# VH-VL binders against Probable Rho-GTPase-activating protein 6 (rga6): the designs that were tried, part 1

All scores and structures are predictions.

Target 1, 235 residues: Probable Rho-GTPase-activating protein 6 (rga6), of Schizosaccharomyces pombe (o43027r312to546)
Amino acid sequence: TNLCKFTFPTPECAPPSLLLPHIFAQCVHFLSLNALHVPGIFRISGSGPVIKAITEYFYSPPHFWLDETSEIFKRIGFPSYIDIAAVLKRYIMLLPGGLFTHKDILNLLVPLYVDSSRVKVPIDIRNEMAALCFSQIDSYVRFSILCSLLALLHQIATRTQELENGMENTKDSTLMKPEALGIIFGPLLLGNSSTDLSKSCPSGNVNDLMRFETEKARVEAKIVEGLIIHWPEVL
Positions, changes and structure headers below are counted from each chain's first letter, unless a header gives other numbers; antibody chains aren't numbered by Kabat.
F, E and O are the ipSAE of ESMFold2-Fast, ESMFold2 and OpenDDE, as the mean of both directions, binder to target and target to binder. V2 is 0.75 times the mean of E and O plus 0.25 times the DockQ between their complexes.
Where letters were taken out, [cut] stands.
The coordinates of atoms that the task and the answers printed are left out; those that the model quotes come from them. Centres of patches stay.

## First folded at step 1 (VH-VL)

Design c1 (framework fv_ficlatuzumab)
Fold by ESMFold2-Fast, scan of step 1:
Structure c1 (fold): chain C 235 residues (1-235), chain A 123 residues (1-123), chain B 107 residues (1-107)
Amino acid sequence: as target 1 above (235 residues)
Amino acid sequence: QVQLVQPGAEVKKPGTSVKLSCKASGYTFTSYYMHWVRQAPGQGLEWIGEINPSGGSTNYNQKFQGRATLTVDKSTSTAYMELSSLRSEDTAVYYCARDYEDYYDSSGYFDYWGQGTLLTVSS
Amino acid sequence: DIVMTQSPDSLAMSLGERVTLNCKASQSISSYVSWYQQKPGQSPKLLIYAASSLQSGVPDRFSGSGSATDFTLTISSVQAEDVADYHCQQSYSTPYTFGQGTKLEIK
């Protein structure tokens, strides 16, 4: 993997020096500067062939930061915000071993962000505990990916809130809120490091497995939603 | 080995609906998009739509939007296509086909195909 | 929608001859084209993807070339088992679209 030093465009939202895979850095940089207000970002599927073209472009020999004038947009058209977001999401899906390296990550994060938890944790303790969870990531590259991703998702959520505060009726809004982003990224960030549901189901019944799978997805979504909302406090 | 098993034939009257099945085996069902393609007698191939079996997200050819519904049953590794308001021009062989890529997104290349179900719509 | 046009509609060749089938896209689709072989009464079989990549299990006599709007499927030495309809398809954008097909026959 080709790595590059990366500075997140909004310094308050990420550690000052990150080390990212080139393709991930390109996607985060472009989306952070150009795509915070795109309806359905990360939710709407991109075009498979266009995603492949963008991915191949990033694996080609050296090029500078992606912008509106980049050669790729002459071939695939501009704006390709949805497709670039899909490249970023696909990169996370394909990352070996996931971003959280500890098998107990769900057990550590559930009490901090899930309302069904039997332990009520004050917000200042929650932020400190979340920071400790991130400090347990022993790969600086994986840590950098997680920090830059949460910074991007926090910016999107903040921009959505700003725009919706100016709307008379927010029910028609397709802009991405923390809850929606949590649904998308919960399984991607936590599922790879989570326990096997088939081993957790005592009956082996399909209906019971579906119930457990649904609850696990809800919990993962709630955790990522909380991390997005409170990201600046975790830093 | 990868197999997609479809029933041989269906006969329906105009105005009714049909639900066609495609039973997958020999691979991880949730890792590949499933496509539906039809071919009218003596005509070319026509793409109907795709479904991600993992999340259930769908994408349709606009010509079939509102009439076709793609679903999956993960417990049986079976994909379904329901087509409503049938017309005589819906008479065709309907194929299910697996997407080439296993990376949670559609490549649009179809590496394995079912044998097809011949749907005849006649009064 | 992207329109795919194949030529010729049909052709008859002698065994061992070089066969060339053409496919034209109504707009640039880079290299996102695939070719399928369909024998009577059978489902299509993927031969070539990404314009020039040979699918595993397909004989080396099949090859694909082209880019942008013009694509070609070549059979270097046609055999009796190659009698079929051949379809090209673009995977550049949805809806994915196919050409009308070319029928290959032996003289």
Scores: ipSAE 0.000, ipTM 0.426, lowest interface PAE 18.0, mean pLDDT 81

Design c2 (framework fv_ficlatuzumab)
Fold by ESMFold2-Fast, scan of step 1:
Formats: sequence, C-alpha cells, structure tokens
Structure c2 (fold): chain C 235 residues (1-235), chain A 122 residues (1-122), chain B 107 residues (1-107)
Amino acid sequence: as target 1 above (235 residues)
Amino acid sequence: QVQLVQPGAEVKKPGTSVKLSCKASGYTFTSYYMHWVRQAPGQGLEWIGEINPSGGSTNYNQKFQGRATLTVDKSTSTAYMELSSLRSEDTAVYYCARGLDYDFWSGYPDYWGQGTLLTVSS
Amino acid sequence: DIVMTQSPDSLAMSLGERVTLNCKASQSISSYVSWYQQKPGQSPKLLIYAASSLQSGVPDRFSGSGSATDFTLTISSVQAEDVADYHCQQSYSTPYTFGQGTKLEIK
C-alpha cells in the first residue's frame, strides 16, 4: 500500500536503500534514534488507546519523520516509546505468511544457532548459511523489514550491554538483552506453522503437543537471539 | 558414519521377557532421541516408544505401557528395550532408530539399525 | 490415535515413469509427515521429512508435498533400484503412527 525508501540511521547496520511500509519505517526510525535504552522495550504491552492513536496518526500521510515536536505527542504525551514499539510489533504480527518464504527455514537455522549437546557449526559457515537463508526471501519489502528489525534489535542489545557494563548491580536491570528479545520475536518471525498445529488439534495428545510447542518456541527464541547477536556478521 | 548395531535374532518362550540391545556409533549418543519400532511379518511399522539418552526421559505408545521399558547405558552408547509377558503376537523385527535431531524434529527416525528378529514360540 | 492410510496398496510402473504415492491422515497433522523406503530384507531409510524436506544423500528425483491431511511422495523418473515398500509416518503427536505401506514394482 504505502511504501517509502528507508535508510537505517546507523548505515553500517543494514543494507542501503531499504523499502518499508511507512508506519514500520516511522517506528524503526523513531526507536533507533530515541529508545535503545528503554527498560522492557517490546516486552511491556503498552496502552491500547495510545497504540490506536499512534496507528491512526501514521495512516495520515506525513511529510516528515516523527520527533518530539510531532503533533501526535501533543495528544498522547512524550515519550511514548513502549507504545511505538507495540505498533511496530503489531505490524510484524499481521504480516501474512511471515518474513521467511522458505518452509524449511527452521531446519536450516537450527544447526547454526541452537546450542544443544551437538557440535556447533563453524562460525564462518554459520554466517554464510544465515546470509543464504536471507537471500531466499523473495519480497524486497519483507527482506527490508527483517533487515531493519534485526538492525534495531542489535542496537538495543548493544546499548543494553554498554549501560549494564556501567552498573554496580545488574540483577534488577530490565533492559532488553538478546535472550529476552529472542523470546519475544522468535515466535513472531518463525512460529507461523506451530500456531496452526496447536489450533488444528485441541483434543489431541496434550502432553506431547505441549512438549513439541515448548521445544519449538525455545528453538525459535535461540535462533532469533543468535541472529541479533551476530547480525553484523550476517550482513 | 552413523551405525546402529543390533543382534540378528532372539527366540523366547511365551510369558518370558527379552532385553534387546542397540549399540550406537559415529555420532554423539546423548544428542539424539532413540526410537524403537517393530514390524510383524508382512505387516506395517509400529512405534513402541522413544528415549532421550541425555536425561533418560521416555515416551511410550500406550499399547506397550507397562510391558516395554526403554533404557540407555551412556558409557557404552547402547540403548535397550525390555519387553515382558511375551506373547506369540510379539513375533516381529524390532528396530532401533535415531531421531533426526535433539530438538524440533526428534520424532523423525533418520538412521535405523538392521533389526532383531524376535520369535516368540512354544 | 492418528490413523495413516496409504494408497495404492501396490503399484507396478515402467522404468522412467513418474509415480505418485498417497498418504492420508485421519486428522490435520500440518506438515509433520515423513516418508521411508524399505527394500526387501532391509531396514527403512528416511527419504523425506517435514512433508517436503529431502534427506541428505537421497536422489533429487524423490520429492514430497502436501499439508494438513493429504500428502504425496513423487518419484519423477522411476529407476530399477526404487523397487521397495514405501511408508509414511506422522510425528504430529504420540503415539507416532505409520501407514500400511505401498509396494512399488517395475513392470
């Protein structure tokens, strides 16, 4: 529908000349510049009415990027970091067919990022195989969404590390690490087939389905955690 | 190279028990589920159960619950299936087979032993 | 338990022909089906997992397709070495169950 050219604010963190849905671009741009340090970002659900107001505001075609002087903040207050993050997350949830178009993506990524009792794949092979998986995305818009999202999540994780390194006690920190972001985005990016599985058989063997769903979610979280940590090496 | 070595044959009388072995080599034994599957002469394949060699946790087909016991010996990379109260209907080839992976695809046996022919006869 | 039904029971094909074997699940199993080749006197060999993923070392003339309840194994150009019983299996829920098998022969 409404697509715009996008350059990630930190140019080295994403391919040049991305093409994003306008609302997604606004959220990524704003959060990359303003919200890398926000406790609970993407984990805290935000306010329904505020999320709705932001979404409706973005449906009006703006001529400028969101900042502290934007009209929306006169209505909802500044800052609304968590709510803007929730708008971004909602856009990913609503993408038909997910971001990876290849049905075997989990099988390809599991050996690269899942730390089990197996021997790990060498790092150079892992990076090349992950890059190959990204090249399988047939839609440039979906590719752009994935690249800009991972760039943002990598920057949040990096900022968390910097801030926590300066803390005397990190036990009470609610800043978002790669593991926590992986738990949130694993199912969103990789989980489409498992939700279909659970919904299609509610009266099946419950214990076996729970084992499968729990393990699948763990694997998805580990894959996304690894992609966040090693994103610059995949580029 | 992955290998699962099983004895060729066992002959047992009705009412007794049997303990079948499966010696694994060519991979990290504790990284993959081990399945047991049987095939009666001229019949299809029937899943008996699975064991995670790392922790020893098991899942059984209810048909065999209480009669089949799956165990492993990590020091020798050997899996065992014990079947009690044998009947003539238990005459079959018994296979051990490695699950495709530890996590997500553990339910797909990818490498199979040659099978042990169990004959239950008076 | 999920019942897997294969068809046909047996099939005779000419060398080089395309063959399609069918497998039906009694309930939706998404893509949690695998296919095995079993030659006379031998153990089963995994061909396809997750409905359509080709196992390493298996010739690319083998392919799998389908979802939910209906699945197919296709051999694009049958060879003499393909004479075997073919079994499908669901791993959607325990107990994991197999179909009856389809016997493939050359005419």
Scores: ipSAE 0.000, ipTM 0.404, lowest interface PAE 18.3, mean pLDDT 80

Design c3 (framework fv_ficlatuzumab)
Fold by ESMFold2-Fast, scan of step 1:
Structure c3 (fold): chain C 235 residues (1-235), chain A 122 residues (1-122), chain B 107 residues (1-107)
Amino acid sequence: as target 1 above (235 residues)
Amino acid sequence: QVQLVQPGAEVKKPGTSVKLSCKASGYTFTSYYMHWVRQAPGQGLEWIGEINPSGGSTNYNQKFQGRATLTVDKSTSTAYMELSSLRSEDTAVYYCAREYGSGSYYDLFDYWGQGTLLTVSS
Amino acid sequence: DIVMTQSPDSLAMSLGERVTLNCKASQSISSYVSWYQQKPGQSPKLLIYAASSLQSGVPDRFSGSGSATDFTLTISSVQAEDVADYHCQQSYSTPYTFGQGTKLEIK
């Protein structure tokens, strides 16, 4: 895998000097500068042939950042925001082993973002606890992917809020809010975590397994939603 | 450099208890589950239990439930396994092992201690 | 509990031969299988995880395959230093269980 040093375009949203796979860095860089306002971003699947063309383009690089003048856009058209977002999402989906490598990461994060039956943790303490959880990721590349992704998702959510505050009717908006992004990325980021929740699954019963999987996805979505909303404070 | 250091041997009488140690170094102790596994002479490996050093939560093999107690001392990065009501069939090499997660393929025992030979005899 | 059964119990091979070690689970465990090498007087060493993924530092003559209930560890060209007991382990559910081991010897 080609790795490159990466600085997130909005410095307050990510640690300095991240180390990312080249294809992931290209997608994050382009989307953070050009695509924060795109309806349905990450939700809409994009075009398979276009996604393939973009992916192949990034595996044959010069060391230039993707922009409006890039050769690929003569072939696929500009803007291809949905398709570039799909390339980023597919990269995460196909990443062996996922991003969290610690047991109980889900259970550590649940009381901070999800569990309404527990005494609420003050925001500053919650942010410190979340930061501690992130410091436990033992792969700097995986840490960098997670930080840059959450920075991007936070920027998208922030832009959505700004734009919707000016709308007369928000019911027609297809811009991506933290809840919608959490539904998409919760299972991708946390679905591989070994937790007490997964360990509590009853054996052999299909209906119980389905209920477990549904609840796990809901919890994962809520955690990622919370991380998106409060990401700059976690850093 | 990851190391798990265990004492070489312990000799105990039947009916007594033993507390075996495993001192970890070279990584963040609270980031990885610690497992205990034993191997009787000429036999296969047998899982005893696991502990999360961060929160202290434990999970045991039912065969050892009530007899084995797993604990940690975070200040010294040391894991402990106490085994009570010792019998001659508890004679075995006892290993501690670190679990490394790899997303959906959790529970890789990537580093092992050298083992402590426990001999239970009269 | 999931029972892991290894076969054969022992195997003697000539240098350079391909060796195949088998491991069978009593129920489907997807790909949650690891293989360990244990040389006399030493602790186990991780060789393969997730049924087919080679651990860093392990020679590429070792490979793993299989899914569900039937798993195989293959050594493409056995060397003298491969003399050891080999153990398979499931990590699909607790309690984690190991096979009884296969002893590999050189003829």
Scores: ipSAE 0.000, ipTM 0.399, lowest interface PAE 18.7, mean pLDDT 80

Design c4 (framework fv_ficlatuzumab)
Fold by ESMFold2-Fast, scan of step 1:
Structure c4 (fold): chain C 235 residues (1-235), chain A 122 residues (1-122), chain B 107 residues (1-107)
Amino acid sequence: as target 1 above (235 residues)
Amino acid sequence: QVQLVQPGAEVKKPGTSVKLSCKASGYTFTSYYMHWVRQAPGQGLEWIGEINPSGGSTNYNQKFQGRATLTVDKSTSTAYMELSSLRSEDTAVYYCARDSGWELPEYYFDYWGQGTLLTVSS
Amino acid sequence: DIVMTQSPDSLAMSLGERVTLNCKASQSISSYVSWYQQKPGQSPKLLIYAASSLQSGVPDRFSGSGSATDFTLTISSVQAEDVADYHCQQSYSTPYTFGQGTKLEIK
């Protein structure tokens, strides 16, 4: 395993001394320093050949963190933020076993973040329960990936809010809000978790199946949206 | 076969500067970082800095920041270390060493030059 | 900076004896340790990387172990050609640092 020690660039946004796959660390580091304000980040698909070139570049990773002087940018052009974000996203997609190893994670998180929940949980208890859920991740590497990713997504969302607060017409903005990031990362982070909802999957007609899949995606998106917004309170 | 060739010896007076060379062959020069390490007589090894031959970006041990300058000439596959304001304490064997590359996140120096003995004396 | 401390500073062994050299890091460095052999008048030669991986071409009597802060280089049956200085190095963070070295001699 190609792992490295990682400190998130804004240290207060993540636990200290994380352990990350080198390619993931490089992408998170670069994006957190350079790409918080990029319209459509993670939503817009990158260029397949460029994504492949970046991925192959990290087969022989440099000792230095990726920056504007990095040799890859002479070939593909700087800044390539969309493509680097795509490399990060694809790395998550290809992780064997996903990020949450506890099969009931959705059942644990639904009451805390989904508005359809009838149980009212006080904010301080919600944050403590979410932190407890994260402590159930049995791999420090997976825990580190999740923490660094949520730190990055929280920073993007915060920067979007700062920039949009100064805009006259925010409806034209393509900057990424927590809701949009939740739609993208909900299925990636939670789609493989088993729940009571997943176990009740309809075996009937296509319309029932599509309705189920739509609701599952909505729930996953809301959970990740909430984690992004409240990340500093969770740890 | 990977080879890093360094000159055998240099003698310099205090206060002057020296530029040591390291000629690489047997591999793609721009694919591996090059490190510089010194060893004073009877002492341990001390890392000076590293350079990415592709982009020319450098990192230095803070002890040598401002005195050491690492450069490369890609056309001749040669790395250079210039050390200024020489003191008698700079008397040491200076090695160039190639980084291991991408195999593991635990980087190591897999090939070393034979070293250049720098003597700084009045 | 991470300080690497080797022990002992020197030792003398009889041919065929098992020898153990120690290296301690001032903070946890996982498996980011390499061991180098340096014979008189020669450059260092890589023996072990990633704490326990044997470099190609190195005799299998050499082995490395340890993690976090405590690391060991073992020679299962010391030979005359093993007379050298042995250096441990951390690559966990820059500046990369080496121990002071252990001198191995045959008595």
Scores: ipSAE 0.000, ipTM 0.420, lowest interface PAE 16.7, mean pLDDT 81

Design c5 (framework fv_ficlatuzumab)
Fold by ESMFold2-Fast, scan of step 1:
Formats: C-alpha cells, sequence, structure tokens
Structure c5 (fold): chain C 235 residues (1-235), chain A 122 residues (1-122), chain B 107 residues (1-107)
C-alpha cells in the first residue's frame, strides 16, 4: 500500500492516527516543520521541472526522506519550499473525485461561513456543524488528507499573524493569510464535489455562467477561509 | 499470485555479452519498479540498477554504468538485463526483484525471481 | 557510497532464544532500511521495510528498530526455520547498498 500512519507535528491541530499517502505525508511534515513563514507559500507558482522531478522522485523508487541528505537534492539542488508546497497542491488537484464526496456538504457549509447566505447557523453551534460535515467523509484517507491540510494551513495563518504583529508596516507583507489561502484552496477542496452548482445556470449563456462561476469561487473561498481560522475548534 | 521467472543458468566466455530475462506475472507489470541484484558465490548482495517499466527510466550503480543495460517489453511483461564485456568476476547469481514505487515507507523488494546463475569462464 | 556494516558476522543460538542483529550505516539514512532473510539455496525474502514495518506474511516474532545510522533486527524467539543469512539494505541514496550479511545458525 501507498499509505502510512501519520502524526501531525502539533498534536492539538489534528486528530490522532491519520492515514496518508506517503508523498502527501512527507510534504505536510516537511512544510509544517520548516516553511510556515514563507512569503507567497501556495500562491507563487513553483518551477515546473522541479515540481515534476520531486513528484517523480516520490513515485519512482527508491523514495527517500525529504531532507538535505536526500538523493534528489544532490541532483537538482535543494528546492524552494514553494516547490514542495506546489507538489502538495498538485497532489490535491489530481485526486479523482476530490476530498468532499457527499452531495450535501457544500450546502451545509455555506450557512456556517458565508455572510450572504439566506440561512445562517448560530455561531455557538457552527463548530459542531462543521465537525459533523467532516464526519460524513466516507474515506478515512480523504478525511486524513483534509485534516492534515487544514492543520498545516492553520499553522501557516497563525505564524503569519504572529510575525505581522511584530511588523511596523504590514501593508508590504506577502505572508499568507486565511483569506488568501481560502482563495487558493476553496476551488481545490470544494470545486470537485458531488454537488455540481453549474447545473443551476442556464446552458449556453456565457455571461450568466461566468457570473455564477465567480460567485461559486467566492463562496468556496469563504468556506475554506473560515475552516482555516476556526480549525482547532472544529476538531 | 506474483511470480518472477528467470532461466536457471547461463555460461559465457570472457569478453562476450549476456542478456538475462525476468518474466513477471500475477500483477500489473507497469505499476512496480524492477531491480537487478547479483550475488557472487559466498558473497553479499550487490545492486546493479532499476527500471520503471511504465516510462523506461533507469538508474544504475555507477560500477555497472556503461556495461549494464536494463530494458523491458511491456507486451510480454518481461524485464531484461544485458551485461557486456564479461569478466570472471561477473560469475554470480543474478536476481530480478520488484519494488512498489508509490509508497515511500514500503521500500522493499517484496518479490524476487529465483535467480540465474551466470558462469563466466573459458 | 553508503557502506552498510552488519554485526556479528555469524552467531549460533538455541531454539527459543532472543536474537539481535545489528546494521550500521556510514552516514545518516533516516529510516530507509530494509531487512531480508535468505535461506540456503533460496532468493532473499523481505522481512522489514522502513526500519520497523513488518512485511505482510512475516511472523510477528520479527521486529526492526533504529534510525539514522544504527539499526537492529530482533527475533524474539528463534525457531529452526530461521536458519538463514540476514541482509540489511539502505535505500536513502544511490547506489542502493547491502550489508555483508549475518549468518544465523542453531546449536
Amino acid sequence: as target 1 above (235 residues)
Amino acid sequence: QVQLVQPGAEVKKPGTSVKLSCKASGYTFTSYYMHWVRQAPGQGLEWIGEINPSGGSTNYNQKFQGRATLTVDKSTSTAYMELSSLRSEDTAVYYCARSDYGDLYYEGFDYWGQGTLLTVSS
Amino acid sequence: DIVMTQSPDSLAMSLGERVTLNCKASQSISSYVSWYQQKPGQSPKLLIYAASSLQSGVPDRFSGSGSATDFTLTISSVQAEDVADYHCQQYDSYPLTFGQGTKLEIK
């Protein structure tokens, strides 16, 4: 099997005994320990050749632990943390069926995190409702991927806040906040759900479809932003 | 059931080349790497190289670089190792063995061929 | 190249005894070690991968431990069928390398 038991480095940020694909586990572990403060992490595109080399390295035996003594770094040099983050992001993009498999998950999450929702869940039960949504993921591997990813994104957002609190002028900061991470991961985590919102748009009308896709992306981004901010309370 | 079938023996003269085969069955041939390992009589195991049957990419032990050539025939699920410029010290049992290339922590040669005894002598 | 050194070269044990075999790497290889059992006249058989993970079908009297440079294979209660050469292997760096082997015999 391509799966391993995984313990997230900060135990309070993830359930115990996660089960992850090795490439995903290694990237999450490496970034969690080394790369929480990297400007533009996940936003800046990595080097295509380097991303390909790292990806093939993990799928072409032998697979080596991702550290400075690893065989790959002797060949391509030490890659940027941005490249390793891009490998993790690409892994999610290539997952068949996405991470949320239940048709109702998007509808349940909208009232929790989206201000324009016509139905709002009271804030005192929001975390319980979010936790219920995660319990509906019928694949423990997909559940584990989602939990470890949100733990990592929460750590990055927390580190960003800590570092920016020490800055005299935060306007020049390129460190990643929950809103920016939500824009990146919203479509990746929710855009390939079993609930296909594009079915509600008039077919053949490009302007209406574009407006709908823009609103869908906004909603997905807000949901992931909220999950990142409130992640420890959802656990 | 997974099987890797190799010929029992080959006898070659010094200076010639040999092409050893390893026929795989019982699994998806292109989903696993194929390795070649030799063992001289009474000695330890020595890694020669690996090939990814899907793309044909190879990695070699530098000791064998230029002398060993690894290839596959996907249509027959057969891996080959060609070794040129044979010397008496190439006398050894040559094994093929598969490894999983999707699992970082599952990095072992889980199935081995029975080995081909190559004897290099005049 | 990473050199793998096994110790002892050989040992003879009584049935039911606890056996410890050692493997040392010339540089840090994290946990990228596999252990193989090779019985006389047979191909090697995978016992342990990633230093401590037991291969499916291998009796649970076998266990592996260690990290970085020092690794151990343990047989909690040796059986007659365990007579074999045991090889460790690193897969941290090319070329992949094996130890010289430890021969296990029964008294």
Scores: ipSAE 0.000, ipTM 0.407, lowest interface PAE 19.2, mean pLDDT 80

Design c6 (from c1 with heavy chain S31D D99G Y100P E101Y D102Y Y103D Y104I D105L S106T S107G G108E; framework fv_ficlatuzumab)
Fold by ESMFold2-Fast, scan of step 1:
Structure c6 (fold): chain C 235 residues (1-235), chain A 123 residues (1-123), chain B 107 residues (1-107)
Amino acid sequence: as target 1 above (235 residues)
Amino acid sequence: QVQLVQPGAEVKKPGTSVKLSCKASGYTFTDYYMHWVRQAPGQGLEWIGEINPSGGSTNYNQKFQGRATLTVDKSTSTAYMELSSLRSEDTAVYYCARGPYYDILTGEYFDYWGQGTLLTVSS
Amino acid sequence: DIVMTQSPDSLAMSLGERVTLNCKASQSISSYVSWYQQKPGQSPKLLIYAASSLQSGVPDRFSGSGSATDFTLTISSVQAEDVADYHCQQSYSTPYTFGQGTKLEIK
């Protein structure tokens, strides 16, 4: 896989000189500049043939950077925001081993972002501990993917809030909030980070397993929601 | 200090193949792409292709696809370009040039160039 | 392929004059243009990348500007050592392509 040096379009939102897979860099760059206000971004699946065309375009170098004049858009039409977002999401979904390399990362992040009556962590300590968890990531490429993704998701959430603050009725809004992005990306970012949770369902019957999986998904979504909201403080 | 060292000249007969070398020093060889560019006498520059020394992945100008083969030897920090089925119109100075990983904000550029090898194709 | 066209083909300037070299792309290429200086018998040397970014070690009398299809290289006060061919290059898409070059001479 070809890697490329990446500077996030708003440089203050991410560490400098990230190292990303070419496909991922293309998607993040394009979406950060063009697609912060798109209803249903990442939630809507997109078009299979278009997603395939975009993926093949990126896997067949040349190293193009997408903008409205790009040759691909003469074939598939501009703007293809939903489809480019689907390519990004698919890349994360297929990433071998996930983004966190520490097997207990889920257990480390739970007390920081999931409100519990038993444990209360002050905001400044939470941010320091989250940064420590990120330091467990052995691969600079995986670290770069996580940083650039969270920067993008934070920008989308911020833009959604700005636009909705100007609306008279937000019930019709399909713009993506941190809660919705957490539901989508929670399982993708954290689903492989714990190995002992299956042992936490000792009865083993179908109803208990379903309740356990529902609770796990809720926790993962809440963690990613918190990381999105507080991303500038973790940097 | 970054240096790309190429031999000064090569003479080959039509129909044969040539393998040109480019020895890099002064930087981490696997941190940069290596590009090959030629210039026929009195003509402009023509890009042949690129190789990522880290993974060995290559990308070619379609005009040279199937005729040019780019390789690297990481142990000696040396890049190679093999050009087959040589014709008189392949007579040119062949440069190797270093490029960073493609940076979205700055694009691709060639910051250091070898001195070039003059390839003469004649009977 | 993207075609890069430079103008003029050649020009002669007096020492200290401001000179502007032009480069036109056959399609929009954002800011993905680099400029190279090539003295007789030497390899090209990078002057400008990303249309306007000055390469370290290059004198500040050199500057670049432009976007989309029209780009310029400016030398604010030409000196004798600036006698060379100047090449523009697009890095928007492969194959990466160069202009035909502009030859700069001193009167």
Scores: ipSAE 0.000, ipTM 0.437, lowest interface PAE 16.5, mean pLDDT 81

Design g1 (framework fv_gevokizumab)
Fold by ESMFold2-Fast, scan of step 1:
Structure g1 (fold): chain C 235 residues (1-235), chain A 122 residues (1-122), chain B 107 residues (1-107)
Amino acid sequence: as target 1 above (235 residues)
Amino acid sequence: QVQLQESGPGLVKPSQTLSLTCSFSGFSLSTSGVGVGWIRQPSGKGLEWLAHIYWDDDKSYNPSLKSRLTISKDTSKNQVSLKITSVTAADTAVYFCARIYYDSSGYYFDYWGQGTLVTVSS
Amino acid sequence: DIQMTQSTSSLSASVGDRVTITCRASQSISSYLSWYQQKPGKAVKLLIYAASSLQSGVPSRFSGSGSGTDYTLTISSLQQEDFATYFCQQSYSTPLTFGQGTKLEIK
């Protein structure tokens, strides 16, 4: 795989000197500069052939940053925001072992971001403990992917809030809020973690199993929602 | 074949600025993931990393020396330069330039120059 | 800063010996470790990167192992040309730091 040094386009939103897979860096860079305002971003699936064309383009030199003049857009049409977001999401889905490598990461993050936890943690302690959890990620590449992804998702959420503050009726808004992004990325980032919740699952009952899996997904979504909202404080 | 060659003044007086140039062939700093760094070695001592610069002008400096160091590149000439201000006898060392490369295995210095001796003396 | 410690500054060995050089980091460096060989009057040579990956052109008698904080360079059957100083280096965090070196000398 092709790695590159990466500086997030808004430098204060991510650690300096990140190390990212080239494809992931291209997607984050382009979306951060061009696609914070796109309704349904990451929720809408995009076009399979277009996603394939973008992926193949990123594996081919030259290694220029995407903009509206890029050669790929002559083939597939500018702006293709949904499809580029789908390439980013697909990359995460295909990573072996996921992004959090600690098996019990959910047990560490639940008290920080889920209100129903036994421990209510003050906000300053929460931010420090979350930063410590990130420091436990053994791979600098996986750490860099997480930091750049959360920076991007935080920017999208912030832009959504700014735009929705100007709307008379937010019921019609399809812009992505932290809650919606948490639903999408919760399972992708945390779904492979072992938890006390998973170990407490009742055996031999399909209805109990489905109820348990629904609760696990809710917890994962709440954690990622919290990380998105509070990302600048964890940074 | 990848080759790097350092050039420097040989002798520099205390308090002056030391300027070093690394000239290379067999690769380009227009290639993604490629950079050039500087490492020094005082006589009979170990290696000390000073700075490096990547194809995209991303720069890193040794924090203990950062205020005295400036690294720059000229991609068209295949050169990387290092400037060290306010030199003292402690800066007497052999100075090496080396290619630093990023890949899926992280980053490392895969090809080194022969080194250039710099003596700081009145 | 991450300190890299090579506990042995010099080591005596004979041609044909199995030689082990150790390197310890002050914190986990997740296998972001390289080994270099330095001979008088020659360019420094990369031997191993990512703790265990052999650099192209390096003889197979060289191997690297380790994880976390503890790393080892092994020369399975020492040859005359292998008498040199060996340095470990971490690339996990800046500043990039080297061990103090282990000089391999003729017994």
Scores: ipSAE 0.000, ipTM 0.402, lowest interface PAE 17.6, mean pLDDT 81

